# VHH binders against Phototropic-responsive NPH3 family protein NPY3 (NPY3): the designs that were tried, part 2

Target 1, 272 residues: Phototropic-responsive NPH3 family protein NPY3 (NPY3), of Arabidopsis thaliana (Mouse-ear cress) (q9fn09r205to476)
Amino acid sequence: DWWVEDLAELSIDLFKRVVSTIRRKGGVLPEVIGEALEVYAAKRIPGFMIQNDDNDDEEDVMEQRSLLETLVSMLPSEKQSVSCGFLIKLLKSSVSFECGEEERKELSRRIGEKLEEANVGDLLIRAPEGGETVYDIDIVETLIDEFVTQTEKRDELDCSDDINDSSKANVAKLIDGYLAEISRIETNLSTTKFITIAEKVSTFPRQSHDGVYRAIDMFLKQHPGITKSEKKSSSKLMDCRKLSPEACAHAVQNERLPLRVVVQILFFEQVR

## First folded at step 6 (VHH)

Design x3 (from w2 with S30D)
Fold by OpenDDE, look of step 6:
Structure x3 (fold): chain B 272 residues (1-272), chain A 120 residues (1-120)
Amino acid sequence: as target 1 above (272 residues)
Amino acid sequence: QVQLQESGGGLVQPGSSLRLSCAASGFTFDNYDMSWVRQAPGKGPEWVSSISGSGYSTYYATSVKGRFSISRDNPSKTLYLQMNSLRPEDSAVYYCAAQFGYEPSEYDYRGQGTQVTVSS
């Protein structure tokens, strides 16, 4: 809608008033409101669309924080009113600008409802400066928790098991991919954190455990100094019986894996 | 059967652009890091670019950095290499390669290659 662009030129206070008036009058779809918010964010939040490393002055950060919090408060309640991608961008900015915990929780909840729509890049959220890690890994854990909570609620409402399984499978794939990527790029990822995240989706349905294996392999590659016990614990995240022939072939030659795991893979391959 | 089929090569003038494609089949494409490697006549293979399974992480040889862009479409199982500002020294057979693990120079699969010739 043409008026959406015009609204993006308004101050945040005026924007809020106008949108509120529109909503009170009725006749505008929640999706259109969502669109207006997205367009506004894209124009008014620096680095919203493309994360830039630009060091904003403290005053600017506070202003951006307030703006973002306002936008979050304006989100329509309807699940389909905004895209997962938009929510993720809001969350990324929320973390960057150190927005309030309530706003981050709300965004996490909403994203959790749609987590299967996210991609690996969406989950690579930069942590505030000064942290132990470059990326906020804890927020991903929170998103998974929200997803699980929402899934459980749906199950209680007698939603079709098939839909939930598909969603879980997609989220499992997503998290497997995330773990592989974060292992590669985040050198300070602890074994405990890796396992904790992986375990949250370990019971989810999967076509194969190739993704998990790849994540494990990448993690082990980037952590050559981990203990034998940690290697063993990490390797337990995958079911050797659910590896593809290709993954099996790779795994049996993988010197990073515990020998016991290699032997297990060989054994299961022979009985197939 | 695993297949990697490169396309998009050809004869172009210096400063021009080409886009290479690699169509993959026969394996779980998303689980593999994908790479472009090239070999010029009389020279050994040269790594050009790589992209992670998710497509988030990209890597470039110094010789092509800023000029080439690697991308992938996992649903279509296709790897791309956008080559801008081509130079005569970019002339080579370009191969698409797949690797399950993140081990540079170890590829599980490789295509037949596509010829790129940059000449005035």
Scores: ipSAE 0.323, ipTM 0.717, lowest interface PAE 1.7, mean pLDDT 90
Fold by ESMFold2, look of step 6:
Structure x3 (fold): chain B 272 residues (1-272), chain A 120 residues (1-120)
Amino acid sequence: as target 1 above (272 residues)
Amino acid sequence: QVQLQESGGGLVQPGSSLRLSCAASGFTFDNYDMSWVRQAPGKGPEWVSSISGSGYSTYYATSVKGRFSISRDNPSKTLYLQMNSLRPEDSAVYYCAAQFGYEPSEYDYRGQGTQVTVSS
């Protein structure tokens, strides 16, 4: 697509006019429009591939904000037109350039539709300056909420099948991994935030609860000052009956776990 | 049958680069932190680098930081170590190791290793 690369040389106003004309005439798949937007963003937004927090020039920020908001407005509505990775890069940029609520809401909705396609690194979005945490945890909660809401609508419309179960399983794996990673790197992660996120996906299907266990263990390891009540609440997130033999062997020797949990694991191993 | 198969070692000159690979099978790769450990003749094992199950968090021994880069590809169940600016003291057998838990040097699985030799 020679024209995609050439369009990235245009000013945003001309780019918008040309793309609009192409869409009006038809004959171009939404995926090609999405590609054009992605190529344009990669070329014209500094640091688009890597979130950059060094951008303090107010005039430059306002320019980039306007450009970004224009690109978001141009996204084709078709789900397949853009990748989840591209949408998340747009969301990361929207945080850096302080885009308006409308753009963030639309991006969050679109990402929620495709959340199972995300990687843990995609969800590690730097928080706005001055926050309590380095990484924005609230934005991840929003993405999960969007996924849950849309999944519930599909269930009500009698669309539930293997695809829906597969999506939930992939998201559960994603969020278990995210919780392990954010617990490892975020010193100010509260027990309430950890549990709130984990509970949103707690009923989703999983091959095992080994990922949940590893997330809990990392949280306990990196936050040794939490109360016994908090340890108890965190450990209730996993179903000991669903741990693999390897996870059980590790857990029974794990001094970070409440005694009640160790007893439960030993009990279920005897019955299993 | 758990297997960790390292490859990519060889004999190179100082300043050269090598890329080590470790193919994993027989366990749920994503649920394990992965490490590279090396051992020179007559010396104890030396931790080189580790990477979290998700691939996001990476750690390096001070002797290799800035020169080596660890990565993983979870779909292909493969661990990598990019080694740049190699020095004679980097000569060792390099092992791929997997751990379920987070305690240092508590590896559940280790491969047979691949020889890296850096000589003038």
Scores: ipSAE 0.766, ipTM 0.898, lowest interface PAE 0.8, mean pLDDT 88

Design x5 (from s6 with S30D)
Fold by ESMFold2, look of step 8:
Structure x5 (fold): chain B 272 residues (1-272), chain A 120 residues (1-120)
Amino acid sequence: as target 1 above (272 residues)
Amino acid sequence: QVQLQESGGGLVQPGSSLRLSCAASGFTFDNYDMSWVRQAPGKGPEWVSSISGSGYSTYYATSVKGRFSISRDNPSKTLYLQMNSLRPEDSAVYYCAAQWGYEPSEYDYRGQGTQVTVSS
């Protein structure tokens, strides 16, 4: 008999009062509070499902900013209370409505805790006006840093390493895919930024380095003007010994790769 | 053995909709960009639409933009093409194709195709 959809009809002030009262009295799981927040956001925030920047009414932006900041303040602290997808939509909205640093920092921390649940499209967050890139790459770097911090804390506390290894593997796949996609989109993506992000997950377990190879190849193809030094530096991100036979067959014919890398691949295949 | 199996073609009237599917097997689907290519009798192949490995970036030929929608479901290894407002000039055999990266004129794999016929 929970009234999550009925609560979504309330003004934000009344919604906050009702939810605060429910939490104070207890007896409701944090997941139900999270669901109420999610339903409210989906119903009351225009464009919540799709990030956009076409709102030019400063008063409307201020009202939506205030609403969004209130919802973030109401998030239960429990990890399981809200989904990663919901948190990312809140983060995307926070960029669109120009929310304050405190809200973004808390959202980034919470997303980092659950980063393995994200997909590549979730990480494509529009940059503020005036930047060099269409999508905010620095915010993704922050999310990865938060994930790394949390997994290091779990490792120190002797938590289940099977879960951490699975989580790291999923994040590695996610970030490899993200790098491929952002390389396709961003003509001004620097070699330094590409490498910086890739290195954060370089030690994570992977079934193979095929995803890393694909990201490097996309970067090289979309940025043909980079220097020989930059080309070598980006190519070192992959471990040629960890390429599948499928990836090796593609790579040995790939004219974008430095010759040294192609020779290295051929050598390792001959030894195996 | 790599397989790309198209389905969903048929004979329809102008203005109708069709949804094409392409089931993939024998390769790592997520690592490939996917495309739809069509070929009418006596004509060369014509690129229709492409979608990145992640599914985020989509591209369309000008002749179909706004009418067709490409999508993919990586867990089920399936590529889709939703075709709305079909016209007689859309009649062709539609092939799905896969490529490792950004190689606009070359495909690593191509299916056998499914016939779409738009006629009153």
Scores: ipSAE 0.427, ipTM 0.759, lowest interface PAE 2.9, mean pLDDT 86
Fold by OpenDDE, look of step 8:
Structure x5 (fold): chain B 272 residues (1-272), chain A 120 residues (1-120)
Amino acid sequence: as target 1 above (272 residues)
Amino acid sequence: QVQLQESGGGLVQPGSSLRLSCAASGFTFDNYDMSWVRQAPGKGPEWVSSISGSGYSTYYATSVKGRFSISRDNPSKTLYLQMNSLRPEDSAVYYCAAQWGYEPSEYDYRGQGTQVTVSS
């Protein structure tokens, strides 16, 4: 809608008033409101579309924080009113601008409802400066938790077991991919954190454990100093019986894996 | 059967652009990091670029950084290399390669290559 672009030219206060008035009068779909918010965010929030590492002045950050919090407060309640991508961008910005916990929680909740729509890049969220990690790993854990919570609620309401399983499978794949990437790029990723995140989806239905194996392998590769115990614990995240032939072929030659795991893989290959 | 088939190579002028493609089949494409490697006549293989399985992480040799862009489409099992601002020294046979995880020295699979020639 052409008027959405016009609204993006308004100050945040005026924008809020106008949108509120529109909503009050009715006749505009929540999706359109969502679109207006997205367009506004894209125009008014620096680095919204592309995350930049540029350090803004503190004053600017505060202003942006306030703006973002306002936008979050304006989100329509309807699940389909905004895209997962938009929500993710909001979340990334919210972390960057150190928005309030409530806003982050709200965004996390909403993203959790749509987590299956996210990609690995979406989950790579930069942590604020001064943290132990470059990426906010805890927020990903929160997203998974929200997903689980929402899934459970849905299960209570609807007997759609198949849909939930598919969603879980997709999220498992997503998280496996995320773990592989974060293991590669986040040098301060602890074994405990890795395992904790992986365990969140370890019971999810999967056709293959190739993804989790890749994650494990990448983690081990990037963390050569981990203990035998940690190796063992991390390796337990995968079911050797659910590895593809390709994965098996790789794993049996993988010197990073515990010998016991390799032996198990060999054993199961023989039984195939 | 595992197959990696490169295409898009050719003769171009300096400063021009070229896009290479690599069609993959016979293996689970998204389980592998993908790379481009090139070999010029009389020279050894040179790593050019790599991309993670998810496509998020990309890596480039210093010689091509800022000019080349690697990308992948997992659903179509295709790897791409956008080459901009081509130079004569970019002339080589370009190979796509697959590896389980990022290990610059070892590839599980490699294609037959496509010739890129940059000449005035």
Scores: ipSAE 0.804, ipTM 0.908, lowest interface PAE 0.6, mean pLDDT 92

## First folded at step 8 (VHH; from x5 with G53S)

Design y5
Fold by ESMFold2, look of step 9:
Structure y5 (fold): chain B 272 residues (1-272), chain A 120 residues (1-120)
Amino acid sequence: as target 1 above (272 residues)
Amino acid sequence: QVQLQESGGGLVQPGSSLRLSCAASGFTFDNYDMSWVRQAPGKGPEWVSSISSSGYSTYYATSVKGRFSISRDNPSKTLYLQMNSLRPEDSAVYYCAAQWGYEPSEYDYRGQGTQVTVSS
């Protein structure tokens, strides 16, 4: 642990040589290599621990881009060598420093393998300047697509255990929370984009659809100009039968919901 | 059985700090935005601060912005308010409250409160 802090003082060229030598000799767990990379990134990349604006110095940006691309190239291939949080911070930095597509694709693939470990704040990634939205929603779609692709591979021939089903449940909860948060803060979020993201995880297991309902309600509240057709399309994302009694009590009083949805909720409350 | 239990209040000098806690049970904490509301004797309730269900978005009344910090820990189902640079005007009973969506005056649940008194 102390030696990883000392390595973070080295230039990137020296760091790479030392780490490569350590890996060649063996006897060091990939997790320790991952720790060394994380400590190095935290120390040498400005704003790595928190997302920053780009600076104006073109030489500084090019230096940071090269450093970042080198660190990505050094990532151990073992899934458990690095945390999802670290990978997401690398991705955020790669957007800020305009790293190449190959590095971004590899990061996205790795994050997709571990997406259930992320939290909502991890997914709130600032968009490039000049975009319609403050936060980059397309990058989150990419991460979800990578996760879905990986889980589809596991479902084909090999049996899945509690880890795979638990993973899907965790991601569903994460994305429901993300949709609620992004709806609250992003006034330019389109109905099409909201639905597209929600549908990617719509078949995933959930203990209840309370999270989906909450995301829909936040979207409706913060986007009052949407059409009746858009309200109907958004409301179809939730299964009223899967709402908890707590959520049903809120929803039946909710004037933002289409009448048909309120009637369905009342019908199921009578039956149970 | 819904319960919101505030703690951490007390009598302190101006300029002091206090940290309030609110332990929640009996509802799905992660589904709710949480708020702190205070009420001084003879006055109506005053909204102090709110935090989104994820903890990412925080909001403050102008009177406390820069001095108070709201946070939450969803695994432990606990809401916090760090109060720094306390003034006599901050003396009140502080309540935690839960709401399904961000509607500052539409609370579904409210606790019994904890007394904060700032006096020389």
Scores: ipSAE 0.537, ipTM 0.800, lowest interface PAE 2.1, mean pLDDT 86
Fold by OpenDDE, look of step 9:
Structure y5 (fold): chain B 272 residues (1-272), chain A 120 residues (1-120)
Amino acid sequence: as target 1 above (272 residues)
Amino acid sequence: QVQLQESGGGLVQPGSSLRLSCAASGFTFDNYDMSWVRQAPGKGPEWVSSISSSGYSTYYATSVKGRFSISRDNPSKTLYLQMNSLRPEDSAVYYCAAQWGYEPSEYDYRGQGTQVTVSS
C-alpha cells in the first residue's frame, strides 16, 4: 500500500499518532498495521535488514533504542498481524540496542508463539559486546521456554494434539539445526549450555534423530578436550534407533562418539 | 540413486559472471554441508567454497573470496555458486560435493562436474 511508504517518512512521534488514529477509527486490518511497522523499521532502524557492524555513536543508539521500544509498543495484539521474521529482526535489534527487558520479553513471547516458523539464522542473535559469547544463547533458551508455555496453553484450550506435535517436531528440527550451527561458530559454547538447550527439546517428536546427531557431532568436533562423561551425556541426547541409514553410516565411522554408542548403532542396523 | 548434477558452466570472457547450479537427489540434502571444488587441467582439486546445512555459514578460498558467492535452497535441494569477475585462472571443471560434517577432505557425494572456461 502506497500510504504505508508515506508513513515511513514521518517522525516516530507523528507515525505513532497517525497509526493510533487509524487503529482507533477502525477499518484497517492488523496485518496492514504490522506491515506499516515493518516498513518503518526497515527504513528507520540502521542495520535492521542487514546486520551491519557499524558502531553507532552512543547518542544514536539511545535514539534507536527509543524508536525500537516505541515500535514494539505499537505491535498489534493479533498473532497473525506480524511475521515471525519481523519479530526476530526486532528482537535482534532490541538486543543490539539494549532495549528494556519488557520489550525483549514481549518480543520473545510473540516469537515463542511462532517459533516453528523461524529458521536457524533467526536464532543466531548477536550478544552485546563484551560478553562471554558472541551470540546470545540464553535468549534462545527463553524462546524455547516461551514456545513450551504457549503450547501448554493451547493444550488447555483443547487444541488438537496433532497440531502441537507437528509444531514441536518443527521446533525440534530448528533447535537441532541451531545447535549444530552454534557449535561451529561459537567457540565459547560450553557443554552445559549445549546440553541445556538440547534437553529442552529432547522429548519433542521427531521423524529422525539425524539433526540431533549432527549437532552432537559438530559439538564434539569443536570440543576435542571434553571428558568421557561429557561425551556420554551429550550422546544420550539422541536415540540411536531413530537414525537414518545415512546417519548410521556416518556415525559408525565417527571416532568422536563413544564406542558404546557406535556398538549400539551397529546392533540396531543388524536388527533392521 | 544419489545424484548431484551440476549446470551453468560455459565459455565466458574475463570479467564476466556465471551462476552454477547443482541439483541434488537421492539423499537428505538438508543434512549435509555442501561444497564447490574445482579442478583445472594439470592441477589437483582445489576447494572453492562451502556452505553449512542451514545455509548460515559460508566459507571461501582466498582465491575466490569477494568474487564468488555460495548459496543453497533446501526445499528445492539446489546448491548455487555465483561467480563474478571471472578470471582465466578460474577455468576448471567445477564439482558439487556433499559432506555430513566439516571434514576438509572427505566428501560423501560428488557430481560429474561442469566446465567453466574463462578466455578472451
Scores: ipSAE 0.819, ipTM 0.914, lowest interface PAE 0.6, mean pLDDT 92

## First folded at step 9 (VHH)

Design z1 (from y5 with D108Q)
Fold by OpenDDE, look of step 9:
Structure z1 (fold): chain B 272 residues (1-272), chain A 120 residues (1-120)
Amino acid sequence: as target 1 above (272 residues)
Amino acid sequence: QVQLQESGGGLVQPGSSLRLSCAASGFTFDNYDMSWVRQAPGKGPEWVSSISSSGYSTYYATSVKGRFSISRDNPSKTLYLQMNSLRPEDSAVYYCAAQWGYEPSEYQYRGQGTQVTVSS
């Protein structure tokens, strides 16, 4: 829509007024409003589309923070009004610009409603500078919690169990992938944090536990000094019976795994 | 059943660009890290680039860094290598490889390769 691009040229105050007026008059779909917000964000927020490490001046950060908070306040209430990707970008920027807790919570809630639509890259959110980790792992935990909360609410509204299971399966796959990736790139990922996140989705339905195994393997590879107990605890996150033949073939040769796990895998392969 | 089919190779002039593709089938593509390796005549295999299963992390050999770009499309099960500013020393057979973990030495699957020749 041509007018969406024109709106992106406006100051944030004028933009807000115009959008508010449009909403009051009616006739415009929430999705179009969402699109207008996304286009505005892309144009007006530095690094919104492409994460640039450009340290903006403190004054610029405050302005960007205010702008972002305004945009978040303008989000239509309808679930389908904005994409998960846009919400994730907003969240990433929100963390980067240190937006208020309320805005971050709202974004987390909305993302939680659509978490199955996210990809692994979406969950790799950079933490503010000076933290213990490069990536904000806690925010991912929050997103999972929100997803669970939303799923429970849907269940109460008599939504199909099948839909929820599919959604959970997708989120499980997503988190497995995330854990594998974060294990690779975040050197300060603790065993406790890894397990905590993994446990949040451990009961979710899966076609296979290959993703979990991969995450475990990546974690173990990056943590050669892990204790036997921690190794055992991490390995318990997967069901050896639910590994594909490909995963089994790899796992039986994996020296990082506890011997008991390897023996279990061998046993189940023989019974197949 | 497992197949990796490379394509996009050819004869090009120095400074030109090529895009290689690798079509994967017969395995769970999104569970594997993918790599490009090349072998020139009379030389051993050389690792070129790798990409994580999610596509987020990419790695490059020093010899190709800044010129080559690896990417993947999991839905279509395709691996890509964009090669810019090609040099004669880039001439080799390029292979697509799949690996479960981070170790470049443990490729579970490998294609037949595609020939890239850079010559004036």
Scores: ipSAE 0.796, ipTM 0.904, lowest interface PAE 0.6, mean pLDDT 91
Fold by ESMFold2, look of step 10:
Structure z1 (fold): chain B 272 residues (1-272), chain A 120 residues (1-120)
Amino acid sequence: as target 1 above (272 residues)
Amino acid sequence: QVQLQESGGGLVQPGSSLRLSCAASGFTFDNYDMSWVRQAPGKGPEWVSSISSSGYSTYYATSVKGRFSISRDNPSKTLYLQMNSLRPEDSAVYYCAAQWGYEPSEYQYRGQGTQVTVSS
């Protein structure tokens, strides 16, 4: 849209006034307002589109913090007005520019409402400097908790289990993929944290447990110092009966799995 | 029926760029790590690059690092290899492959390949 790109050339104060005027006049869909915000952010926030944490200029932090907080304040409340990807980029920027907790909490709430739209890379959010991990795992827990909260509100409406199950299935797939990727990357990921996150989505529908198995295997591979008790606890996350024949073939050769699990897989593979 | 269809190969001059594509169907693309493997005449298969199922983690053979870029688009079930600054040594048939889990040597599916020839 021509006017959307032209607005991105304005100072933040002018941009805010123009957008506010457009919203008061009406006749513009919230989705168009969301697009204007996204284009503005892409042009005016350093590194917004690149997704690398390369901001070494501390002098700019206060300016970018103020800009970012203003953009968050302008977000339309309508769920479909902004994409989950855009909201996550705002959240990542809010961490980098040290925005206030209230802005981060609102972003987390909005992301939770749309979590099924995210991809794994979106959830790989850099932890604040000085943390034990490179990526912030606690913020992902918060996003999942927000999703669960919104799902509980939707269940009270008793509107549609098919839509609710589809959303849950997408989130389960997302979180299985996230756990696999974070396990590959983070040597400091504890067994407790892995299980805690996995359990939040453990009852969600899945076509198969291949994704869960893949996440468990990646965790075991990258964390060889875990105890037999921890291996047992992690392995309970998957239902061996729900593994595809392909996953079963891989798993029976997998020395990282507890023997009891391998025996169960062999039994179920023969029966089916 | 599983299919991996490579495209984008051809005959180019040294220093040129090519972008390879691999269209996938018949399996759950998002659950697999993907790789490019190449085979030149008289040589065995050579691993070129891999990308995690999420697309976040990428890996490159030393011979192509800095010149090639792997990517994937999970919604379209497509794997890509951007090849810049091509050299005659890059001439080979390039295959895409899907692999389960972390072990790159466990290719479950492999395409038929696309020829890349770099010659003046």
Scores: ipSAE 0.364, ipTM 0.698, lowest interface PAE 3.1, mean pLDDT 85

